# VH-VL binders against b1a7s3r263to410, part 27

Target 1, 148 residues: b1a7s3r263to410
Amino acid sequence: VTIVYDTMHYSTQKMAHEIAEGIMAEGYDVEMFFLHEDERSEIVKSILDSKAIAIGAPTINDEPYPSIGDLMYYLKGLRFERTGIKRKAVTFGSMGGKGGTPASLGKDLGEYGFDVVDTCEVYYVPDEEENKACFKLGQKLVEEAKKI
Short names: E, the ipSAE of ESMFold2; O, the ipSAE of OpenDDE; V2, 0.75 times the mean of E and O plus 0.25 times the DockQ between their complexes.

## First folded at step 6 (VH-VL; framework fv_ponezumab)

Design c3 (at its last look DockQ between E and O 0.62; V2 from the best seeds 0.00; counts 0 for: pae E 5.8 > 2)
Fold by ESMFold2, look of step 6:
Formats: C-alpha cells, sequence, structure tokens
Structure c3 (fold): chain C 148 residues (1-148), chain A 117 residues (1-117), chain B 112 residues (1-112)
C-alpha cells in the first residue's frame, strides 16, 4: 500500500519524515507530496489509490494553514464514504500557540469518509520523544490499514 | 552535511544528447526536490525544471519541455538531466539545486556542457 | 512567465559604502499560504550561486548581518550596509511563487 503524505513546514516536514520511516520499517513504500511544489490533482490521485494517508500541516496564528484548506475542500467534494473502502488516516502538525490543527483536520477527514486512527501535535520543533511518537504513528497507521 | 556532486564536463556535437548527473548526500534524498538551472557564458540564470525524487514526478520549463528529461535513481541518491537535440546555444554551465519551498539552499558545483562542431 | 527586473545591472561601489539593488516582478509574489517567495543569490566569480536571503528578508546561515532584504508584493530590495571586497560578484533575485521559477537579469557589484 502506498502511503500518501504532505508537508509545507520544517517542523511538520521533520514529523512527516519520522512517520514515513515508521511506515517503511513495516515494509511499505511511501509517496511524499509537498503542497507548494506538487499539483493538487496528483496528490488526490495518489490518495485515491491508497488505503492509508497521513496529512500534516502547522497551525499558523491558531488557524489551519490556507493551502491545506484547499486540499481538504477538494477531498470533501469526492465523497470518500462512497468508495467501497474506509481508508485509514492520521493527521499531524506543529504549533506555535494554542494548536488544534491535527484534531480539526481529523474531524474533517472523518466526515469525508476516512477512519482517522490517531493524531500527533508538537510544540514548535519535535524533541526526541516526539520523533519516536511520530515513528510509532507511522507503524500504527500501517497496522490499522492491514485490517482492511 | 548536505552535498550535491555533479558529473564532469562534456563536449558534444550539435544534434547529440547530454546526460548530467547530480549525486545527493547528507540528507534524506526523497525529502527534497532537485531543480536544474543553467547559465550560458556571460549570461544570467535560467530555470530548466525540477524532479521530486519521491515518485520521480517532474515539471519542466515550457521552452525546454520537448528536449529535457529528468530522472532519478533512489538507490544511488542521484538525479539525471538529459537534454537532447543539442544546439550551440545550449552551451552553458548546468547546476542542480536542492529545494523545499523554492529556497535553493544547496547548489552543485556545476557541469560545463560545450556544444561545438 | 513572471518577469523579474533588476536595477541597476552594474553597480560600482566604494569599499565601506552601502549598496542597494532593486528587483521588481511582473506579478505579485504572495503565494496562497501567505508567504512571499522572493530569494536573493550571490554568485562570486567562478563559483556556483549561493543563497543569501529567502522569503524576502530571512538571511541564510553564514550570511553577514550587512546583508538585508525588504519589500512586498512586486517591489523588493537587497541592501549591503558596508560593502567589503569579498562582496564582488553578481546578485540575482528569484521568484519561487509561480511556475516556471524565474530569475532577474543579475546585478554586477564592482569596487570603484
Amino acid sequence: as target 1 above (148 residues)
Amino acid sequence: QVQLVQSGAEVKKPGASVKVSCKASGYTFTDYYIHWVRQAPGQGLEWMGRINPSGGRTKYAPRLQDRVTMTRDTSTSTVYMELSSLRSEDTAVYYCARDLGSYFDYWGQGTTVTVSS
Amino acid sequence: DVVMTQSPLSLPVTLGQPASISCKSSQSLVYSDGNTYLNWFQQRPGQSPRRLIYKVSNRDSGVPDRFSGSGSGTDFTLKISRVEAEDVGVYYCMQGTHWPRTFGQGTRLEIK
């Protein structure tokens, strides 16, 4: 199963890296997408072909990052609850204030038809324990996806 | 310690092709894009295209897209740029550069390609 | 394509004096994420380009404090508060907001 992830921020990029390492430790390939550099259509195509996804974004000024909102709006329109499988998802991100972006994204993905198995949020830059948690999150995502 | 090491200088005839390599080290190869930028003698910089090593997806400058191909080999952490149907105006130094968010934070040493009769 | 116009194209400066380079874009460089992807590069004679400034005003690691960037929208400036002999070279602005990525023509900084 190809795991799809996106990142646009250094701290979020570091978290994405550790999640990807956790997935690869379980013997699965990942395909990484960066919102600033990749086209939305290619990201969505990869998501449609995957049983599991990871979506990451930082919290900017206590609100979701605008470019991730465009992706989420597109996913809403695709009605994933009607696709015949319930894809697994995790959300993650870093914050500089109150936070809450991973939880908000998770709620949205759940409404769009994903089974959101966990979230991970760190303050500014992940420390060693938070890096390990991201690695384990990747492993957990694969374990949940195997149940499909 | 991030490093981009390019292949050596090339001399080609018009109509031939050239393939320049760029070997990345000191970071996770699939975490960053590699862009190619060229500089004709005494001229400014021209963006040629980029490749996402995670999956191999490419985007090329419109004026070059019919002649340029970028590929990568994840097992060797190497990106390749091939330019076909060479002309004298393709004589330039070709650089690879690393990017996530259009920063070009690390550049290769450059590869001189000379197209002459 | 977004056109990046630098001025001046040649900039002779006396050592220890300030220098200022203008870069104007044909379109706004503000991206949908709120960032402005305007970068500055230095190319010393015979060398690869080196990043100086990213996202308008952020100085790269190891770049001296005498370099600063400013601007918004379509108008940007690179300033060198006190030119040193090692600053000789060509300076390029580059936009990373639009495809394809484009560079200014370059500004040759020379010592008078």
Scores: ipSAE 0.153, ipTM 0.726, lowest interface PAE 5.8, mean pLDDT 84
Fold by OpenDDE, look of step 6:
Structure c3 (fold): chain C 148 residues (1-148), chain A 117 residues (1-117), chain B 112 residues (1-112)
Amino acid sequence: as target 1 above (148 residues)
Amino acid sequence: QVQLVQSGAEVKKPGASVKVSCKASGYTFTDYYIHWVRQAPGQGLEWMGRINPSGGRTKYAPRLQDRVTMTRDTSTSTVYMELSSLRSEDTAVYYCARDLGSYFDYWGQGTTVTVSS
Amino acid sequence: DVVMTQSPLSLPVTLGQPASISCKSSQSLVYSDGNTYLNWFQQRPGQSPRRLIYKVSNRDSGVPDRFSGSGSGTDFTLKISRVEAEDVGVYYCMQGTHWPRTFGQGTRLEIK
C-alpha cells in the first residue's frame, strides 16, 4: 500500500500516520511518501506496484494544497484504467475552514481509474476520535484491497 | 525526547568501506526521513543523501551516487550509511539528521571516519 | 545544483553588537507548495550543527529571539540583534527546495 501526502501544519501528516498504522495493523506493508521529500517518479512507481493507495493533502483557499497538483496530473497521464487493475483508494486531509480536498482528490482518482472507497477530513488538528477514524480508514482500505 | 545516536569512530584504509549507523528513538521511526551530512576537517557541511525509512527509498548526492548506500532496519529503528572505495578525502565527521518536513531538526552526535594509509 | 553563497565568510563581531549574514541562492527556493525552504544552522566548536531557523523566518524551539531570519526568493539574511559569547561558531544556510540539498560555505562568527 502506498500513502502519499503533503502537509501544511502537520495535521495531514498525523492523519497519514494513523492511516499507516491501520494498514499495518492488518498485516500489510506501507510505503509512505511526503511530497516535499520524494520525487514524483518514485511515488508513481510505488503506486503502480500497489493495489491500494491513500492520498492526502490539506485544503487552502478552498482548494487542494498546490503541491499535490503535479502528482495528480502525473497520475492522470498514466491511464490507470488501462492497467487492468482497479486499485483501491482513500483520500484524506485537514482543513482550516471550508474543506473539500479529500472529495476533490477522490473525484480525480475515480476518473483516473481508481476505486475510491472512502475519505477522511479533519478540522485543524485531529482529535483522538478523528485519529481513530483515520486508523479505521487504513483498515478499510486493506479490506477493500483484499478483494482485488 | 527525540534522539539520534550514531556508531563510534572508524579508521579505514584507502579502498575499504565504512558503515556508520544511526539509531533513532523518541518518535515513530517510519514517519520521518533520515539525512546524512558530512564535514571534512575545517570544511563546511556536505549533503550526502537521505533515506525514507518507510520503504527504504534513497536519494544520493550525485558526487557520491556510485559509492554510497543507505539502508534501514525498521525493527531496530536504525539507519545505515555505507561508503565504499574510501579515499583520503572521505575523512570527515559524518552526521545523521532527522527530517520533519523542514529538514534537520535533530542531529546525531557525529561519527568520525578517518581514511589513511 | 543550486549554489548557496554566504557572505561574509568571516564575521568578527564585538560583544553586544548586531551581526548579519547573507545567503544567496542561484535559483529561487520557492517550492510548489508556496513555501520557501531555507534553513539556518549554527555549529558551535566541537558540536553537531543545530537548526536555528526554518522556512526563512521560523525559529526553532529554544532559539533566542535575538536570532531572526528574513528574505525571499533567492536572497536571505540571518540577523543576530545582540551577539553573545555563546554565539561563536559557524553558521550555514541550507536550501531544502531542490535536489540535491545544498549548504552555504559557512560563516565563522568570532568575537573581536
Scores: ipSAE 0.791, ipTM 0.928, lowest interface PAE 0.7, mean pLDDT 95
ESMFold2 (binder alone), look of step 6: mean pLDDT 93; pTM 0.930

Design c4 (at its last look DockQ between E and O 0.81; V2 from the best seeds 0.00; counts 0 for: pae O 7.1 > 2)
Fold by OpenDDE, look of step 6:
Structure c4 (fold): chain C 148 residues (1-148), chain A 117 residues (1-117), chain B 112 residues (1-112)
Amino acid sequence: as target 1 above (148 residues)
Amino acid sequence: QVQLVQSGAEVKKPGASVKVSCKASGYTFTHYYIHWVRQAPGQGLEWMGRINPSGGRTKYAPRLQDRVTMTRDTSTSTVYMELSSLRSEDTAVYYCARDLGSYFDYWGQGTTVTVSS
Amino acid sequence: DVVMTQSPLSLPVTLGQPASISCKSSQSLVYSDGNTYLNWFQQRPGQSPRRLIYKVSNRDSGVPDRFSGSGSGTDFTLKISRVEAEDVGVYYCMQGTHWPYTFGQGTRLEIK
């Protein structure tokens, strides 16, 4: 499973951690990427080798965090729908006002050939319940991935 | 508590290889990158590269691309940095440091590598 | 590579007086995400580097409030409002915006 995220105030990062923990709790391996640190080609390679992915970014100015854009554009061009594998996906993100990034990312991934199974969105810093929700999101992703 | 514990001092001859270890504890090993930074005697800090313990993907400094190899063992939460074709100018203290977006929040104690004929 | 230029390289300071270190980058450190990944590190004699400031102005936990970071684009400053004896050491700026990551030359802070 590949997790890709960016973060502005570390909230989305926390979400990514919880998702990762959920995935690992189910006995699956996680490859986690932070967009600032990792090359897009490496991220894409990981995604290609994964049955499931989690992509997360915060919402700013009512739009997805800009840094996620180039990755999404990259994924679009790869035509995953032609690979013969319908990978499972979840999206997540934090928001300081109007949200929508997880839904937006999910829509795009769906168009790219992914099966978006669920999303998680939090307002500012995730509370304990929201963290748990993210953990469960990771578990759900694995459960869906097992069906492939 | 987060800790990065590095292997002991090394003395090598020119042309040899050295492999330094960095054992991580106190946090989820695969959730943070590990960087390597070295410091020659009396000199500044030089970034060598980074490894993602989750998957093992690496990014190296161009100057060291052909000589440095970073690996990890998830079962022992240990990252390794191997430098080959050692030269006298590779004499330095080598540090591992943890990072996840904020860069280098925790450092190892350093490993002295001496290259001499 | 992005060149990080610190000034001064040697900084003798009287105890209790303020200190200021400049760090200039050869190109903008603003990343595509809008953040500026400029860090400041302190290295006391015989010790590992310690991060003081990250992303220009964020002070790490445990770092005294007499330390502050500021700047934008290519010009950055670390300030110590009131230098203490424990502040002796070498200070480095580092950019984490562009590959490869690069450090300044270091500024040696000494007590007069």
Scores: ipSAE 0.015, ipTM 0.632, lowest interface PAE 7.1, mean pLDDT 91
Fold by ESMFold2, look of step 6:
Formats: C-alpha cells, structure tokens, sequence
Structure c4 (fold): chain C 148 residues (1-148), chain A 117 residues (1-117), chain B 112 residues (1-112)
C-alpha cells in the first residue's frame, strides 16, 4: 500500500500516520511518500506496484494544493484503467474552511481507473475519535484491496 | 521519547570504507526520513543524503553520490551510512538526523571518523 | 547548489545584549507548497546541532522566546533579544527547499 500526502499541515501528517498504522495492523507493508520531499516518478512506481493507495492533502482556499495537482495530472496521463487492475483508493485531508479536497481527488482518481472506496476529512486537527476513524480507514482499505 | 544512537568512533586509512550505524527508538521507524550530515573539524555542516526507511529509498548529495550508500534494517530500526574510497577530507563527525517535513528535529550524538595514514 | 551565506561569521556579544545573524540564499526558498523551508540550528561546544527555528519563524519546542526568526524569499534573520551564557555556540541556517539541501557557513557566537 502506497500513502502519498502533502506535508503542509501537521494534521495531514497525523492522519497519514494513523491510516498507515491501520494498514500495518492488518499485516501489510506501507510505503510512505512525503510529496514535497519525494520524486514524483518514485511515487508513481510505488503506485504501479500497489493494489491500494491513500492520497491526502489539506484544502487551501477551497482548492487542492498545487503539488497534488501535479501528481494527479501525471496519474491521468498514465491511463491506469488500461493496466487491467482496478486499484483501491482512499483520499483524506484536513480543512480550516469549506473543505472538499478529498472528495474532489476521489472523483479524479475514479476517472483515472481507481476504485475509490472512501474519503476522510477532518476539521483542523484530528481528535481521538478522528484518529480512530483514520486507523479504521486504513483497515477498510486493506479489506477492499483483498478483493482484488 | 525519540532517540538516535550512533555507533562509535572509527579510524581509517585512505582508500578504506567506513560504515556508521544510527539506531532509532521512541517512534515508528518507517514514518520518518533519516538524513546524514557531516562536519569536518572546525568547519560547518554538509548534507550527505537521506533514506526513507519505508521501502529504503535514498537520495544522495551529488558530490558524494558515487561513494555513499545508505541502507536500513527495519527489524532493528537501524540506518547505516557507508562511505567508500576515504580521503583525508572525509575526516569529520557524522550525524544522523530525523525528518518529517520540518527538517532535523532530532539528531544522533555524532560519530567521529578519522582518516589518516 | 543553493548557496547559503551567513554574516557575520564571528559574533562577539556582551551578556544581556541583542544579537542578530543574517542568512542569504542564492535562490528563493519558497517551495511549490507555499512553505519556506529555512531553518536555524544551534550547536553548543561539543554537542550535536539542535533545531531552534523551522520554516523561517517557528520556534521549536523548548526554545526560549528570546529567539526569533524572520525573513522571506532570500533574506533571513535570526535574532536573540538578550544573549545569555548558554547561547554560546555556532548557529547555522539551512535550506530544505532545493536539492541538495545546504547549510550556511555558521556564525560563532561568543561572549565578550
């Protein structure tokens, strides 16, 4: 499982870590990518080798973060629907205003050939219950990926 | 409580290799990058490279790329930095440091490597 | 490589007086995510470096409020409003926006 997230906000980092813990609790390995520090080509290689991905970004002025946009454009060009594998995906993020980035990313991933099984968005910083929800999201992603 | 504990000092001859270890504790090892930074005697800091313990992906400073290798062992939460073809200018204190987007929040104690005839 | 230039390189200061260290980069340090990855580290004699300030102006946990960072783009400053004896050491700026990551030459702060 490949987790890609934007490091603009501590909240998004925390959500990514909880999702990863949920995946690892099910006995699966996770490759973590920090979008601003990792090369896009390495992220895409990991996604190609994975049955499941999690993509996260905060909402900035009701728009996705630019670095995520660059990754999404690259994924669009790869035509994942032609690989013969319908990979599972979740999207996540934190918000300080209107929100909606996880849903928008999910719609785009669906067009690119992913089966988006859930999204998760929290207000500012995840509390204890929201951390548990992220953990369970990781477990759900694995459950769905096993169906492949 | 986050700790990075490095292996002990080493004395090497020119042309040899050195392998320094950095053992992490107090956090989930695979969630954070480990960087290596060195400091020649009386000099400033030089970034050498980093490893993502999740998957073992590395990125090295161009000046050192042909001589440095970083690996990790997730079962022991340990990162290794190996520098080959040692020269006198490689004499330095070598530090490992943890990173998650805000660079180097925790540092190891340093490992002195001395290269002399 | 992005060149990070600190001034002064040696900074003798009287106890209780302010200190200011400049760091200039050869390129803008604003990353595509909107953050500026300019950090400040302190290295006390015989110790490992310690992070003081991250992303220009954010004090790390346990760093006294007499330390402050400011600046933008290519010009950055670390200020100590009132120097204390434990502040002796070398201060480095570092950029993490561009590969490879680079440090300034260091500024040695000493008490007169």
Amino acid sequence: as target 1 above (148 residues)
Amino acid sequence: QVQLVQSGAEVKKPGASVKVSCKASGYTFTHYYIHWVRQAPGQGLEWMGRINPSGGRTKYAPRLQDRVTMTRDTSTSTVYMELSSLRSEDTAVYYCARDLGSYFDYWGQGTTVTVSS
Amino acid sequence: DVVMTQSPLSLPVTLGQPASISCKSSQSLVYSDGNTYLNWFQQRPGQSPRRLIYKVSNRDSGVPDRFSGSGSGTDFTLKISRVEAEDVGVYYCMQGTHWPYTFGQGTRLEIK
Scores: ipSAE 0.150, ipTM 0.730, lowest interface PAE 5.7, mean pLDDT 84
ESMFold2 (binder alone), look of step 6: mean pLDDT 92; pTM 0.923

Design c5 (at its last look DockQ between E and O 0.54; V2 from the best seeds 0.00; counts 0 for: pae E 9.0 > 2)
Fold by OpenDDE, look of step 6:
Structure c5 (fold): chain C 148 residues (1-148), chain A 117 residues (1-117), chain B 112 residues (1-112)
Amino acid sequence: as target 1 above (148 residues)
Amino acid sequence: QVQLVQSGAEVKKPGASVKVSCKASGYTFTDYYIHWVRQAPGQGLEWMGRINPYGGRTKYAPRLQDRVTMTRDTSTSTVYMELSSLRSEDTAVYYCARDLGSYFDYWGQGTTVTVSS
Amino acid sequence: DVVMTQSPLSLPVTLGQPASISCKSSQSLVYSDGNTYLNWFQQRPGQSPRRLIYKVSNRDSGVPDRFSGSGSGTDFTLKISRVEAEDVGVYYCMQGTHWPYTFGQGTRLEIK
């Protein structure tokens, strides 16, 4: 399972970690990438080798965090719908206002050939219940991935 | 408090391998990347690579890519760096350091590796 | 690889006087996220490196305010407003924008 995220105030990062913990609790390995450190080509390679992915970014100015844009554009060009498998996906992100990034990313991933199974969005710093929700999101992703 | 505690000094012969450990404590192990940096005697710092405790594409310095392997054990919050085919030029102090987007805020105490015939 | 060039390599300073170290990169260190991943490290004799500055100008916690970082693009500077005896050591700049990460040669600060 590949997890990709960016973060502004580390809230989305916390979400990513909880998702990872959920995935690992189910006995699956996680490859996690941080967008402002990791190369897009390496991320894409990991995604291509994964049956399931989690992509997360905060909402800024009512739009997904800009750094996620180039990755999404990269994924769009790869035409995952032609790979023969329908990878499972979840999206997540933090917001300070209207939000919408997880839904936006999910829509795009769906168009790219992914099966978006669920999303998670939190306001500012995730609380204990929201962290649990993210954990469960990871578990759900694995359960769906097992169906492939 | 945050601590990175490295394994003890090593003395190796040319051609051998060395495996240095870096045990993290005082923070959530999986929240940070771990980098390895080495310093030959009287020389500057050289970046060796970076590993994500969760996993992913480990980054290695191109010059060392064929000889260096970084691994992790999440159950013990430990990262390992193995360097094979050791040469005299590999004699150095090896450091681990953690990173969360602001790079290298905490360092290990260093591990001296001496390669001599 | 991105080449980091520090100057001077040797910096003798009188106690209480200011010091300045230059670090130049062979290409821009501005990353796609808009950040510039340029760090400054201090290494005292016999000790591990210590981060002083991250992202050009952010002072690490516990670092005296007499240390300051500035610059942009390819030109960066570490300044010490009043050098103290404890400041003796080697200072390194490092870029974390491009793979592989690279360090400057180091600047040895000594007291005259």
Scores: ipSAE 0.257, ipTM 0.782, lowest interface PAE 2.4, mean pLDDT 93
Fold by ESMFold2, look of step 6:
Formats: C-alpha cells, structure tokens, sequence
Structure c5 (fold): chain C 148 residues (1-148), chain A 117 residues (1-117), chain B 112 residues (1-112)
C-alpha cells in the first residue's frame, strides 16, 4: 500500500501514520512518500505496483497544495480507467477553514479510475477519536483491496 | 530535546569498511529522513545520501552509490551508514542530519573517520 | 549535479560592520511547487553545521534578525547587518531542489 502526503503539515503527517498503522495491523506493507522530498516518478511507480493507495493534503483556500496537484495531473495522464483494474483509494487531510480537499481529491481519483472507498478530514489537529478513525480507515482500505 | 548522537571516531586501512551509527531521540524516529553529509579536512560539505526510517528506503549520491549502504533499526531508533572499499580521500567527518522538507534542522556531533595506509 | 558557487570564499570583517555572502546556482532552484529550496548553514569553529535560513529568507528559530536571506532563481545572498564576535565561522549555502543535493564551497567569516 502506498501512502503519499504533504510533509509540510504536521496534522496530515499524523493522519498518514495512523492510517499506516491500521494497514500494518492487517499484515500488509506500507511504502510512505513525502510530496516535497520524494520524486513523482518514484511515487507513481509505487502506485502502479499497489492495489491500494492513500493520498493526503491539507485544504488551503479550498485548493489542494500545488505539489499534490502535480501528482494528480500525472495520475490523470496515466488513465488508470483503461487498465481494467480499479485500485482502491482513500483520501485524507486537515483543514483550517471550509475544507473539502479529501472529497475533491477523491472525486478526481474516481475519475482517474480508482475506487475511492472512504475519506477522512479533520479540523486542525486530529484528536484521539480522529486518530482511531484514521487507524480504522487503514484497516478498511485493506479490507476493500482484498476484494480485487 | 531532539538529539542525534553518533558513534565514536574510527581509524581504518584502505580497502576496509566503516559503519557509523546515528541514534535519534526526542522525536518520533520514523517521521523524519536521516541524511548523511561528510566533510573532508579543511573542505566543504558533501551530501552522501538519505534513508527514510519508515521502511528503510534509501537514495544515494551517484558517485558513492556503489560503496555506501544505509540501514536502520527502529527498535533502537538508530540509523547506520556503511562505506566500503575505503580510500584515503574518504578521510572526513561524517554527520547525520534530520530532514522533513526544509533540510537539516538537527545535526549529529560528527564522527571522524581516518583512512591511513 | 547543480553547482553552488559562493563568493567570497574568505571574508575578514570589522566588528560591527555589515557582511554579505553571495551564492549562485548553475540551475534555477525553483521547484515545481513554487518554493525555492535554498538554505544557509553556519559552522562555528569545532562544531557541527547549524541551520540559519531555509527556503531563501526564513530565519530558523533563535537566529537574530541581523541575519537575512534574499534572492531568487539562481542568485542568492546572505547578509549580516552588523557582524558580532559570535558570527565567526564558515557559512554554506545548500540547494535541496535538485537531486543530488549540493553545497557551496563555504565562506569563512573572521573578525579582523
């Protein structure tokens, strides 16, 4: 399972790690990528080798951070809908305003050929219950991916 | 109280290998990349490579990739850098440094490696 | 590799006077996300490097406001408005935009 998130935002980092713990609790390996540090080609290669992905970014003025947009543009160009395999996906993020980035990313991924099984958005920093929700989101992603 | 504490100085002969450790504390070990940077006597800084302690994925500077290996042990929060086929020009102080996108906010104290024939 | 060229390499300065260090890159350091990953580090005698400035102009925590960074694209400058005794050491610019990451040669700042 491939997790990609914006490394500049602590809240999304916390969420990514909780999702990863949920995935690993189900016995699957996680490859984690940081949007700023890691090259797009490495991330895309890992996604192509995966049945399931998790993508996270915060909401800034109702637009995704530009680095996630570059990845999404690349994924659009690959046209996953033509592979005949509908990989499972989850989106997540934090917000300090109106929110909506996980839902927007999820809509885009769905159009690109992914089966988006759930989304998770928190206000500012995840609390204990929101951390548990992220853990369960990772478990749910694996459960859905097993159906492929 | 973020700390990166490195292993002690090493003296090696040409052709040998050296393994330097970097123990992290004061933060969640797997949240940050660890990079290695070296500094030959009287010279500047050279980036050697990095490791993501989450899963152990590495990326090495091209001129060192044939000789460098980075590993980690999450149970001890420790990263290791091993440099093989040592040459006299590998004499340097080796630093580990922490990073999450803004590069090297904390550095280890450095480990002097001397390659002497 | 992106070449980072600093000037001057040696900078003797009089206490209380301004200092300016230039760093030029062989390629633009603007990343696809719009950020410019150009950092400045200080290495005091006998110590590990310490970050002063990240992403061109952002001072790290505890760095005095007499330090400032500026520049864009390929041309960058570190300024010290009034040099103090504690500022002695070697200053390095570093780019994190292109792999592999590279440093300038260093500028040695000394009090005359």
Amino acid sequence: as target 1 above (148 residues)
Amino acid sequence: QVQLVQSGAEVKKPGASVKVSCKASGYTFTDYYIHWVRQAPGQGLEWMGRINPYGGRTKYAPRLQDRVTMTRDTSTSTVYMELSSLRSEDTAVYYCARDLGSYFDYWGQGTTVTVSS
Amino acid sequence: DVVMTQSPLSLPVTLGQPASISCKSSQSLVYSDGNTYLNWFQQRPGQSPRRLIYKVSNRDSGVPDRFSGSGSGTDFTLKISRVEAEDVGVYYCMQGTHWPYTFGQGTRLEIK
Scores: ipSAE 0.007, ipTM 0.635, lowest interface PAE 9.0, mean pLDDT 83
ESMFold2 (binder alone), look of step 6: mean pLDDT 92; pTM 0.921

Design c6 (at its last look DockQ between E and O 0.40; V2 from the best seeds 0.00; counts 0 for: pae E 6.8 > 2)
Fold by ESMFold2, look of step 6:
Structure c6 (fold): chain C 148 residues (1-148), chain A 117 residues (1-117), chain B 112 residues (1-112)
Amino acid sequence: as target 1 above (148 residues)
Amino acid sequence: QVQLVQSGAEVKKPGASVKVSCKASGYTFTHYYIHWVRQAPGQGLEWMGRINPYGGRTKYAPRLQDRVTMTRDTSTSTVYMELSSLRSEDTAVYYCARDLGSYFDYWGQGTTVTVSS
Amino acid sequence: DVVMTQSPLSLPVTLGQPASISCKSSQSLVYSDGNTYLNWFQQRPGQSPRRLIYEVSNRDSGVPDRFSGSGSGTDFTLKISRVEAEDVGVYYCMQGTHWPRTFGQGTRLEIK
C-alpha cells in the first residue's frame, strides 16, 4: 500500500501514521511518501505497483496545495483504468476552515480510474477518536483491496 | 520509547573509510526517514543526507555526494552511514536523527570520528 | 545553498529574564505546499541536539511553554520568556524547505 501526503500543521502526518498502522495491523506493508522529500517518479512507480493507495493533503481556501495538485495532474494523464486493475483509494486531510479537500481528491481519483472507498477529514489536529478512525480507515482499505 | 543507538567512536587515517551504525527501536523502522548530521569540534551542525529505510532510497548533500553512502538492514532496524576518502576536516561527531516531515524529533547519542595523521 | 544567519552568536542573560534569538534565511522558507519548514534545536553542553520548535511556532512535546517561535518568510525568532539555568546551551535554527537542508551557525546562551 502506498501513502502519499503533504501537511500543514503536523496533523496530516499524524493521520498518515495512523492509517499506516491500520494497514500493518492487517499484515500488509506500507510505503510512505512525503511530497516535500520524495521524487514524483518514485511515488508514481510505487502507485503502479500497488493495489491500494491513500492520498492526503490539508485544505487551504478549498484548494489542495500546489505540490499535491501536480501529482494529481500527473495521475490523470496516466489513465489508470487502462492498467486492468481498479485500484482502491482513500483520501484524508486536516482543515483550518471550510474543508473539503479529501472529497475533492476522491472525486478526481475516481475520474482517474481508482475506486475511492472512503475519506477522512479532521479539524486542525486529530483527537483520540479521530486517530482511531484513521486506523480503521487503513484496515478498511486493505479489506477492500483484497476484493481485487 | 523511541531510541536511536549509534556505534562507538572511531579513529581513522586520511584516505580510509568509516561506517557508523544507528539502531532504531520503539517504532516502525521503515516508516521514518533517518538523517545524518555531523558537528566538527567547536562548530555547528551540517546536514549530510537521509535514507528512507523502506526501499533504501537516499538523498545526499551535494558537497558529500561522491563520498557518502547510506544503507539499511530492515531485519535489525539499523541504518549505516559510510564516508570514504576521509580527510582531517571530516573529524566530527556524527548523529543520526529520525524524521517524518517535521525534522529530527529524535536523535542518536552521537559517534565521534577522528581523522588524524 | 540557503544561508541561515543567527543573531546574536553569544547571548549572556540573567536568570529569570527574557531572551530572544533571531534567524534569517537567504531565501523564503515557504514551500509550494504552503508550509514553512523552519525548526529550532537546543544542544545542552555534552548532549545531542533536541528539537524545541518545528514549522516556525509549534512547540515540541515536553518543551516548556516559556519557549516560543514566530516569524515568516525569511525572518524568524525564538523567545524564552524567563530563562532558567537548564536553558544553557547552543540554539540552532534549521531550514527544511530547500535542498540541501541547512542550519544556522548557532547562538550560545549563557547565564551571566
Scores: ipSAE 0.057, ipTM 0.669, lowest interface PAE 6.8, mean pLDDT 83
Fold by OpenDDE, look of step 6:
Structure c6 (fold): chain C 148 residues (1-148), chain A 117 residues (1-117), chain B 112 residues (1-112)
Amino acid sequence: as target 1 above (148 residues)
Amino acid sequence: QVQLVQSGAEVKKPGASVKVSCKASGYTFTHYYIHWVRQAPGQGLEWMGRINPYGGRTKYAPRLQDRVTMTRDTSTSTVYMELSSLRSEDTAVYYCARDLGSYFDYWGQGTTVTVSS
Amino acid sequence: DVVMTQSPLSLPVTLGQPASISCKSSQSLVYSDGNTYLNWFQQRPGQSPRRLIYEVSNRDSGVPDRFSGSGSGTDFTLKISRVEAEDVGVYYCMQGTHWPRTFGQGTRLEIK
């Protein structure tokens, strides 16, 4: 399972870690990428080798965090619908206002050929219940991936 | 408290390999990248590479790509850096450092590696 | 590779006086997320490097407020408002925007 995220105030990062823990709790390996640490080509290679992905970014100015843009554009061009694999996906992110990034990312991934199974969005810093929800999101992703 | 504890000093012959360890504690090991940086005597800092404890691609400095290997053991919260085909120029203090996006907030105490014939 | 150029390389300072170190990058350090990943490190004699400033101007916990970072794009500055004896050491800037990560040459701060 590949997890990709960026973060502005570390909230989305916390979500990513909880998702990872959920996935690992199910006995699956995780490759997690941080957008301002990892190159897009390497991320894409991991995604191509994965049956399931989690993509997360915060919302800023009612739009997805800018850094996620080039990755999404990259994924768009790869035409995953032509790979013969319907990869499972979840999206997540934090917000300080209206939000919408997880839904936006999910919509795009759907268009790119992914099966978006669920999303998670939190306001500012995730609380204990929201962290649990993210953990469960990871588990759900694995359960869906097992169907492939 | 966050700690990165590195293995002890090494003395090697040219052509040999050295493997330095960095044991992390005081935080969730898999949640941070670990970087390696070295410093030759009287010289500046040189970035060597970065490893992700969760997995993914390990990134190496181009100049060391063919000689350096970074690995991790999640069961012991330890990262390893192995440098092969050692040269005298590899004599340096080697540091591991933790990173969660803000880069290098905690450093190991350093490991002195001496390469001499 | 992105070249980080510090100036000066040697900085003798009188106790209590201010100090300033320049760091220039050969390329913009503004990342696609809008952040600028420029760090400053202090290395006292015989010690490991210690991060002072991250993302241009943010002080790490425990770092005295006499240290401050500023700059944008390709030009950055570390300032010490009043140098103390414990400030002796070598200071490095580092960029975390491009691969490979690169450091400045280091600036040796010493007391006159």
Scores: ipSAE 0.207, ipTM 0.767, lowest interface PAE 2.9, mean pLDDT 92
ESMFold2 (binder alone), look of step 6: mean pLDDT 93; pTM 0.924

